# Designs tried in a protein design chat: VHH binders against Glyceraldehyde dehydrogenase medium chain (cutB). Part 9

Target 1, 281 residues: Glyceraldehyde dehydrogenase medium chain (cutB), of Sulfolobus acidocaldarius (q4j6m6)
Amino acid sequence: MYPPEFSYVRAESLQEALKFLEGNDNTRPLAGGQSLIPMLKLRVLSPDYILDINRLNELNYVKTSLNGVSIGALTRYHDILSNDIVKSKVPLMHHATRTIGDMQVRNMGTIGGAISNADPASDMPVVLTALNATIILSSASGSRSVKALDFFKGPFTTDTNKGELVTQIEVPVLDGYKTVYKKVVRRAGDYALASVALAIKLKGNEIEDIKLAYGGVHDKPFRAMEVEKNVIGKKLNDDLVKDIASKVSSQINPPSDHRGSSWYRREVVKVLTMKAFKEVA

## First folded at step 24 (VHH)

Design v3 (from u1 with Y33F)
Fold by OpenDDE, fold request of step 25:
Structure v3 (fold): chain B 281 residues (1-281), chain A 120 residues (1-120)
Amino acid sequence: as target 1 above (281 residues)
Amino acid sequence: QVQLVESGGGVVQPGRSLRLSCAASGFTFSDYFMGWYRQAPGKQRELVAWIYPRGGSTYYADSVKGRFTISRDNSKNTMYLQMNSLKPEDTAVYYCARGDFSLPDWFDYWGQGTQVTVSS
C-alpha cells in the first residue's frame, strides 16, 4: 500500500507549529517519524499535512521540577537514556528506555512521538502509566494536562484534540521505590509481546505502595489498580506474588496474533510478573 | 480454516443507512482484532474502522467518524458495521478483516467483500 497524498511542512518553533495546527485541522505532527510512516502506508491516517516538528529544540530537555521531572516531548530516547536526572530520579524510565529498539531507534525516537502514536506494544506508555505521569498538551489557545491513564484511549488513540501537540511529560519521582521494567520480545529491538512496569515501596517486608502496569496485553496500557489496592499492607512473599500474577492474567485482554495467542500472552504475563517481583524482593 | 463472510451490502440512496455483517469461523474470534476496509474503484484500499477483541476500543477513519459504528458479538462470532448517513463517497467494496498488529498490514485474513453503492 502507498501512503495518501499529503503536504510536508516543517516548523522552526513551537509557536509556528501551534499556529499551523490551528489553521490546518487535518495535520499530523511528525516527531521522530519511525512510527508514523507505516501508519500512513496503511492509510489508517490520511492527513492533509505532515508537520515536521523535529527541529523544535525548545521541546528537547530534561529538567527537575518541584514534583518530579519534566521532559520535553522532542527529547530523544538516546538522550533520555544517558540523562543523569532520569537515571537517578526516574530509574524505571531509564531501564525501560534501554530496552527500546536499537541505537538507531533511540537516536530518532522521541518520548512525545512515542506516546502520541500510542502503539499498544510501545514501552513508554506503560512506563508513564505506571508512574502516574502527566502529559501536557499545547495549542495556540493554551495548554492542558492529562494523566497518562486518561491520555491513552486505545490502540493508536490518545486524548489529543485537533490543534493540540504533546509538548511536555511530567513524571513524579518515586522516592523509596524499587522499580523494574521487563518485557518479552521475539527479536531484540522488537515491540513487546508483553511488558511489565513495577514500582513498589516496602516497609520492611510489607507493601506500602505499588504501581503495576502492563503493555501489549490490553487495548491500552493496563494498570492493575484493583490488585494494587488489595496488596497494600500485605507481606511480600511467593504466594502473594503468584496470586498477583494470576489475578492480573485474568484481568487483561491480550489479543492473539502471529506473535502469540491470547492464552500465551496471559502465561507470559504471569512469568513476567513473578520475575519482576523477584527483582525487588 | 479461517473464514470471513460479509453480508448486508447493497444499493442505497444518500442519507440512508446500511448494516454490514461479518461472520467469522475457523479461529477464536474473541481473541482477535477485527476491522473493516473498503476499496473504491480506482482507489487504494483504506481502513474504515477496527475494534479490539474484548476491550471495546474502536477506531474510525476520519471520513466515517460520527456516521459509522463498528461492533462485535463474540458469542456469535460476528462483527458489524452500522453505516448511517451514507454518502456517494462511501461507495466501495467493503471487506471484513482479521487483525494482527504484528504484521505490517495489520490484518492477515480478508473476506470476499460486499458491495456498497450509494447513489441517488
Scores: ipSAE 0.846, ipTM 0.929, lowest interface PAE 0.4, mean pLDDT 94
Fold by OpenDDE, last read:
Structure v3 (fold): chain B 281 residues (1-281), chain A 120 residues (1-120)
Amino acid sequence: as target 1 above (281 residues)
Amino acid sequence: QVQLVESGGGVVQPGRSLRLSCAASGFTFSDYFMGWYRQAPGKQRELVAWIYPRGGSTYYADSVKGRFTISRDNSKNTMYLQMNSLKPEDTAVYYCARGDFSLPDWFDYWGQGTQVTVSS
């Protein structure tokens, strides 16, 4: 299948981009790589215009803020990976980014493009979901904030309205947390068969706080909210971890495909969970 | 062997409704996301909608949003497409398809199709 006909437009600034989106409702932004191509080929999307925003350098940044770290939507993965602020203040993101694709993918891929695409197997959505990140969307009329949990709606579907563009991601700094990102892939550089993002704060051997999210095993990033609530105050031990793994495995809805069966993914999630907790114990 | 059999097609006037069904066999239906394609004469095949396994999340092509509803009954190994407010441009052969996001075209099997004709 071939993509439908569309006009290609390039914006030189955020203002120009937003103005264009305001005047042209049937427009899809292009940030980074070729994530839109599958949807276009399938003709699920039939835009009149593709708006290339790759030249918006004003959206390329990593900054410390009062509440954590602010990242511009057009920041490339290779820059995120090498950024000292991310390494020091958001280690979960740093470690996850290291596993994303290959050098070519990291050179072209942007954080805004990745989360806007909302691939269920994508790494960054899982990270942001675990961290309770906030997504900033801008339009010609203003900006609004959406929590990561509410931003991802399903496979390749986000809470983005016509005329809006993801412009910034706000990430909390988790002081005193240990973090782990792990994933299983069939081949190096592929999307995850299953992934886990764990952030845990311990008081002695008791769980004070925990954030637990999974990718590739649900219609969107899966946040294990019930499990998180139930383990607070409990002593971290092997039995608890096994129980967590079992409960999560039963709650997710992984698909079967040529990469693996639903059953296999459930088993992988158990193993990944146990391995993740072992690293923070 | 994977089998998908469509039914429910026919000839209707604009503004009317049709409900398509897809009977699946030869695989664990509940574990796969499923979708509907359509192909009009002289046009390329296009994805109309898909539905996730037990989670039930759905997605629709821009051209059918608000008019079509995809659903499934895993106990019957059947997927449905409720088509309301039909338009002449909806005329096509509609195909049931088994989903696989690991593939470039997201689907690996499809049925023989059922004809839908919308005309005055």
Scores: ipSAE 0.834, ipTM 0.924, lowest interface PAE 0.4, mean pLDDT 94
Fold by ESMFold2, look of step 24:
Structure v3 (fold): chain B 281 residues (1-281), chain A 120 residues (1-120)
Amino acid sequence: as target 1 above (281 residues)
Amino acid sequence: QVQLVESGGGVVQPGRSLRLSCAASGFTFSDYFMGWYRQAPGKQRELVAWIYPRGGSTYYADSVKGRFTISRDNSKNTMYLQMNSLKPEDTAVYYCARGDFSLPDWFDYWGQGTQVTVSS
């Protein structure tokens, strides 16, 4: 009944934000819209400080880099969706961003906020896991890199240490790959019941390389690495896709909740897998 | 009909240990993430720990990390909280809860609670 008690602090520079995080435990960064504060309250989490980083426009960018694309953590979904570099060089991210919920959420949400929140059903973490993107964590004492496969540790849990802030995402450019992002939602605008991100490179009908990740069906974005390894060099056909779908369905660990049972999510994953491969064939 | 029944609470001195149990019925226990909340007198409930379905990843609040261990036995439909190095600040009613990450508060059912009192 009593509202959470916290102190609101606004950072005017990245250095100020990082210094504050170094000196003050139990601080939650605020990026994007005002809705983040209500979500923190509804999560039964009680930070001592809310650190508003929205003024750090230096973290709002999309740039080409050596062999990839660099995206600042405060770059909004709307700007990612409309960005020509992302559309041309990282179509998997472009297509996933089109599926993100209500236009209001799209205009208010940032890529850094989404991956720092690390909801298992969120779209961007699945994309970054499929691409094994590099996430840059900054602190008052310096910065470090961590791969998406190592960054997401569990539901709402990341490899972020105290005093660190996600500041940049580096995404590889996968020349010659076909990409697909698909998801099933219970209601338009909801997070996924299940989702799939597929990037595949074919030589003729033979699989040269493949990246296959799933959301909403494991404690963190699930990268189907064993399946990926086993299908390299094989010919892509309907029988192989059915085998892939069956194997992935047996390897995920979906929960039951009011959106759907664990069993139902396994069936949805099989269907999504087959649809994703059909689209790239 | 979902039922969650906590047990194992009691009065202990600081530095001692207790083990809480939560017996679950009325649903497929192994499919749900489960958690422990606690509520001290005059305070709001706070999340203590949760455990993913079928024994996957775990989470601990900073105040208990390193001292408490959550576990589950799906064959017995039972979740546990091993509470070591107890402090007076751990005094609270502890609630077992069934999880749903799609909800704002992450839980849809709570048990009756079991009292843990840590006094000098």
Scores: ipSAE 0.661, ipTM 0.859, lowest interface PAE 1.1, mean pLDDT 87
Fold by OpenDDE, last read:
Structure v3 (fold): chain B 281 residues (1-281), chain A 120 residues (1-120)
Amino acid sequence: as target 1 above (281 residues)
Amino acid sequence: QVQLVESGGGVVQPGRSLRLSCAASGFTFSDYFMGWYRQAPGKQRELVAWIYPRGGSTYYADSVKGRFTISRDNSKNTMYLQMNSLKPEDTAVYYCARGDFSLPDWFDYWGQGTQVTVSS
C-alpha cells in the first residue's frame, strides 16, 4: 500500500511548528524515525501535511526540575541513555532505554515520537506509566498536562488533540526505590513480546510502595493498580510474588499473533514478574 | 484453516444503514485484533476500523468516525460493522481481516469481501 498524497513541511522552531498546526488542522508531526509511515500506508491517516519537527533543538534536553526530571520531546534515545541525570535519578528509564531497538533506532528515535506513536509493545510508554510521568502538550494557544496513564488511550492512540504537540515529559524521582525493567523479545532489537517495569520501595522486608506496569500484553500500557494497592504493607516473599504474577496474568488482555499466542504471553508475564521481583528482593 | 466470511452488503440509498458481519473460523477469534478494510474501484484499499481483542479499544478512520461502529461477539466468533448515514463515497468492497500489529500491513488474513453500494 502507498501513502496518500501530502505536502511536506519543515519547521525550524517550536513557535513555527505550533503556528503551522494552528492553521492546518489536517497535519501530522514527524519526529524521529518511521513510526508514522505504517499508518499512512494503511491510509488510516490521510493528512494534508506532514510537519517535520526534527530540527526543533529547543525540545532536546534533560534537566532536573523541582520534583523530578524534565525531558524534551525531541531528545533522542542515545542521549537519554548516556545522560547522567537519567542514570542517577531515573534508573528505570535508563535501563529500559538500553534495551530499545538497535543503535540506529536509538540514534534516531525520540522520546516524544515514541510515546506519540503509542505502539502497544513500545518500552517507553510502559516506563512512563510505571513512574506516573506527566506529558506536556503544547499548542498555539497554550500548554496542558496529562498523566501518562491518561495519555495512552489504546494502540497507536493518545490523548492528543488537533494542533497539539508533545513537547515535554516530566518524570518523578523515586527516592529509595529499586527498579527493574525486563522484556522478552524474539530477536534482539525487536518490540517486546511482553515487558515489565517494576519500582518498589521496601521497609525491611515489607512493601512500602510499588509501581508495576506491563507492555505488549494489553491494549495500552497496563498498570497493575489493584495489585499495587493490595500488596502494600505485606512482606515480600515467594508466595506473594507468585500471587502477584498470577493475578496480573489474569487481568491483562494480550493478543495472539505470529510471535506468540495470548496464552503464551500470559505465561511469559508470570515468569517476567517473578524474575523482576527476584532482582529487587 | 483460517476463514473469514463477510455478509450483509447490498445496495442502499444515501442516509441508510447497513450492518456487515464477519464470521471467523479456524483460529481463536477472541485473541486476535480484527479490522475492516474497504476498496473502491480504481482506488487503494483503506483501513476503515479495527478492534482489539477482549473488548478492547477501537479505532476509526476519520472518514467514517461517528457513522460506523465496529464490534465483536467472541462467543459467536463474529465481528460486525454497523454503518449508519451511508454516503456514496462509502461504496466499496468491504473486507474482514485478522490483525497482527507486527506485520507491515497489520493483517495476515482476509475474507472475500462483500459489496456495499450507496447510490440514489
Scores: ipSAE 0.849, ipTM 0.930, lowest interface PAE 0.4, mean pLDDT 94

Design v3 (from u1 with Y33F)
Fold by ESMFold2, fold request of step 25:
Structure v3 (fold): chain B 281 residues (1-281), chain A 120 residues (1-120)
Amino acid sequence: as target 1 above (281 residues)
Amino acid sequence: QVQLVESGGGVVQPGRSLRLSCAASGFTFSDYFMGWYRQAPGKQRELVAWIYPRGGSTYYADSVKGRFTISRDNSKNTMYLQMNSLKPEDTAVYYCARGDFSLPDWFDYWGQGTQVTVSS
């Protein structure tokens, strides 16, 4: 296998990066060291340029915002995991980040890199889809926002236009919700076979609101919207959870691969769903 | 044993169309992500398109977007590549491949390929 042929460029500021993207087609931004290694080994994507944005410290932050928590795209997983704002206000994200790789992987990976890569088995896209977070895309001519439900378009495919770069993620604070993130891997350190993100608000034993998303079992993070709507107002019990698990299992589109069959993944999703709801009951 | 057999290649004039077929056997075809690669003389293999299991989302390389269409017929265990408005730059051996995104190369099996030549 031959390495890809590309030119490496490093940006020293956000404006420099955006100007380069506007003027140079077929450019792949690099955020975090782990993304570069897989890209160099894969002959699938053949960019003319790798634009290294890792020095853009202005994109490395976690702060409160009017509608929740704002996170810069170059914020490392390590920094997210150790951040008191995320831990207290976005526990779903905190818990999911604890499940990402080993400490060395967390030191190098970034939230912006993960969601821009849009691997169907990645953890952070599932969390953001459950929260329906807002993703900020910047270009030389301005910025726009996209909801997570509209951002992920398929395997390794996002709603990013030419010249745009993910610069910020806005996550809502879900007061009064119980949250759970669970995943199954075949071997420690592997990509997830399946994952689930659950945020649920209960009034007594009655479901007031629910957000339910899955990773690794569809072409993009799967938000179980039909199931969510159908269970509002119902009492949470074992029979309802079994019905939810069955319905979700029938609505996903998991692949078969060397780690497991599509059928196996459907069974894993049922078990994973039941475990997630048991934790909030 | 996994088998992938391409057909439909040939010599055509610029601007014409060809339809490639990939007959699959030895595995549950509908459960697998599938793709087309091509290799031009003296160049590395290039991803052309892929299609998700059971006919889900599709992807196209920029060089073929709007001209090529990938599809699958799961009842016949067959994937297709409809190639319209062919250009000399599309001249290559075309391979169908079975996909697995968790692998470094994203594909674990390839066929023997079918030649497409675009010239007068």
Scores: ipSAE 0.658, ipTM 0.859, lowest interface PAE 1.2, mean pLDDT 87
Fold by ESMFold2, last read:
Structure v3 (fold): chain B 281 residues (1-281), chain A 120 residues (1-120)
Amino acid sequence: as target 1 above (281 residues)
Amino acid sequence: QVQLVESGGGVVQPGRSLRLSCAASGFTFSDYFMGWYRQAPGKQRELVAWIYPRGGSTYYADSVKGRFTISRDNSKNTMYLQMNSLKPEDTAVYYCARGDFSLPDWFDYWGQGTQVTVSS
């Protein structure tokens, strides 16, 4: 492809970045090697400006809140993985982050960049969808919150309006849940062919609550809401898990591409589902 | 062998409509997301729309949103682009393409193109 022509601009503060976005259409934010606006615009559009926000240290944090953990959008995967608050309070996110690439990839990627890119096979969007995390979008005129279930709109497409920037993610703390993240990759360091995020709370062997989400197998992270509701109150056993795997496999819409067929992805989802439930049993 | 054949182009007056078709063969059409690009002389290709497999999401470029509709009929291995309220700036060669989001350009196969000309 021909190289795009653009102007590079660096923001020194959040206020400066938001004012620039308000006043300059066709601008693509850059955090490390990732855009905070869906890559559709970068890959198929020629932005007038690349707005480098890497210096906005005010967006690099992990802190507790009344109902969970607040994470700044420029927090690197490496910092998430090494953070004791995330490890203890949001183990699903900790384990998923450990599966992301190698150390160099974790040092370059940010949580805000990953969810703004919104690749259907990306790990962090699946985790946030399972937890139905709250995503904070900021603009020069104020901020608003969006739940993960409403934020991801399709491949590389999010609920971000013009002039908005993802600035914070709020993640609930799930006391008493067992959590699992598993994925199958075709090549080491690549995005998942299929992935599963499971959070389950058991009363004895009965399911009290369950959150079940999948990546790589739908146009956006797939939350198996119908299956979740149907299994509340039931006892875990091999027959139930096989039924869950079968129902999810029939409800997803995986594509075919050079990495794998739609049919193969449906079979992988069945296997991943069974492995995830055996780990929590 | 993957083949994509566009048809339905022509010369029309502003404000009129055209429907483009893309006949696909050599692969399992229903499993792939598909898209339309256009290229005016001397300009780079512009993404117009794409459609996900089996009733998933669609995308439209801002310049065509509300006027164009992408659709597919998996039983006929055919994708369509309904173009309403055509404007002179819609004049271009329109290409259908097979999608693969893991690729830099997101598309691995392209058709021959069909010319659309909007003029008085």
Scores: ipSAE 0.638, ipTM 0.853, lowest interface PAE 1.2, mean pLDDT 87
Fold by ESMFold2, last read:
Structure v3 (fold): chain B 281 residues (1-281), chain A 120 residues (1-120)
Amino acid sequence: as target 1 above (281 residues)
Amino acid sequence: QVQLVESGGGVVQPGRSLRLSCAASGFTFSDYFMGWYRQAPGKQRELVAWIYPRGGSTYYADSVKGRFTISRDNSKNTMYLQMNSLKPEDTAVYYCARGDFSLPDWFDYWGQGTQVTVSS
């Protein structure tokens, strides 16, 4: 492997960052404390520029909004985990964030960096897909909104156009839902071999609404839409959960790699599904 | 033993088409994403395209998007690269590779390569 030949550039404001992206086509934004592993993956992409946006403190916030909770793209995992608004209003995100690495990794990573990278095994994309969160993309010429279900296009591939930067994530508040996030990792602190995000609203034992998403087992976060529609109105019991687990396992498209085989991931998804529903029952 | 064998390279005139094949053995082909790289004389190896298992997403480098199509036939353990509207800039040795996104270079096994030359 040749050493990468790129120029490092630091932006002092959002406007400066967006203008640089407009004028320089082969540029990779850097958010958070990028570890050596992500830098090696950047060498596969071979950008001309690394644009450091970490000084854009204006993108570091958590606040309530008309549509739920607004989170700036440079908000660190540690700050999300410790934030009272996220903990109370978006518990699914709180729980998923607790599973991300150790404390040092959480201090380095940002929500915007994670979703822009779009590793199929990453935790935050799964959460946002389950919530169908709104992602705000900004450019020098304006901004646009994209739903999480439309944002993730495949491994390391998003709906981001050239010159655009993820600047904000808006997540809905799901009053009355029980939520759970579970994952299996090959080693503690790793990305998931498989993961599940569940948000469910029950009236007694009947399913009033359900959001069910999986990570590490598809080319992008997998939202089990057909299964969700089929189970609304049904009583939550062990037989239904086994049926859900079986159907999801047949619908996912897990790869084989050094983290685990395709076969093993299908079995893990069944177990994770059953455990997730047990937590909310 | 993992083996990847490219074929279908050759010398073609600009604007013509060529189809590369990659025969795979020694692993469960249908479970892995697969990719094509190329290396032109004096240039670093460049990712051309990859394809996810069993009908998932594909990726194309900007330099080939709209002209090249990656595909696979899991029943034959074979990946293909259909290269249309070839340009002199596409001249390179083309390599197929088995994918693993957990690795720094995203690929763990490579073929020997097949030469594509676009000239005259």
Scores: ipSAE 0.664, ipTM 0.857, lowest interface PAE 1.0, mean pLDDT 87
Fold by OpenDDE, fold request of step 25:
Structure v3 (fold): chain B 281 residues (1-281), chain A 120 residues (1-120)
Amino acid sequence: as target 1 above (281 residues)
Amino acid sequence: QVQLVESGGGVVQPGRSLRLSCAASGFTFSDYFMGWYRQAPGKQRELVAWIYPRGGSTYYADSVKGRFTISRDNSKNTMYLQMNSLKPEDTAVYYCARGDFSLPDWFDYWGQGTQVTVSS
């Protein structure tokens, strides 16, 4: 299959990009690598224009904010990985980014591109979902914010309207939390067969707060909201962890594919969950 | 062996409806994302819609949004495509396909197809 015919346009600034999107409804932004190619080949996307926004350096930044950490949408994975603010204030993101692809992927991939693509097996959407991050979308008429939980709608589907562009991600700082990111891959650098992002705050051996999200095993990042609510105030022990693992495994909808069966992914999730909790205990 | 068999195609006038069915066998149907794609003579194949496993989310190409509905009955190992408000440009061979997002083309098996012709 071959992609449809389209025109290639490059923007030099955010203003230029947004103006173009305003006047051209059937436009797909390109931020980072070639993640759009499969959808173009399948003609899932048939844009009139591909808008290259890779030169929008004004969207390349990491900075502290009142609410935590603000990250520009065009910030590359390699920069996120080496950024001291991310290391210190968002360790979950740092550790997850370390596992993303290879050097080439991290050099080309952007946080905005990744979440806009919304691959169910992608790592960053899971991280942002676990952290209750906020996505900022901009258009020629203004900007709006969307919580990560509401931003991802399904496979390769986001809450992005025509004319809008992801411009910034806001990540809260979780003080007093222990964080773990784990994933199982068939081959180093591949998308996750299954992944888990865990942030937990303990008071002694009791769970004060917990954030638990999974990737690669649902149509979008799976946030274990019911489990999170049920374990608050309970003592962290092996029986509780096994129960958590079992419940999560029963609640997700992992697909079968050439990499693994749905059943296998459910089993992997149980193991990953237990391993993650072991690290924070 | 994996088998996908389409049915329900035919000749209809513009504005009419058709309902396509895809009978699946040889695999655990409920665990796979499934899709419909179509190919008109002299045109490239295009993905029309897909549906995720079990209670799954759905996706539609812009050209069919609001007119087509993809669904599945896992108890019957069957996927459906309800096609309303049909247009001449919907004329094509429609194929049922088993999905795999890890593959470049997202699908590994497909049926023989069923012809849909919309003409006045």
Scores: ipSAE 0.840, ipTM 0.926, lowest interface PAE 0.4, mean pLDDT 94

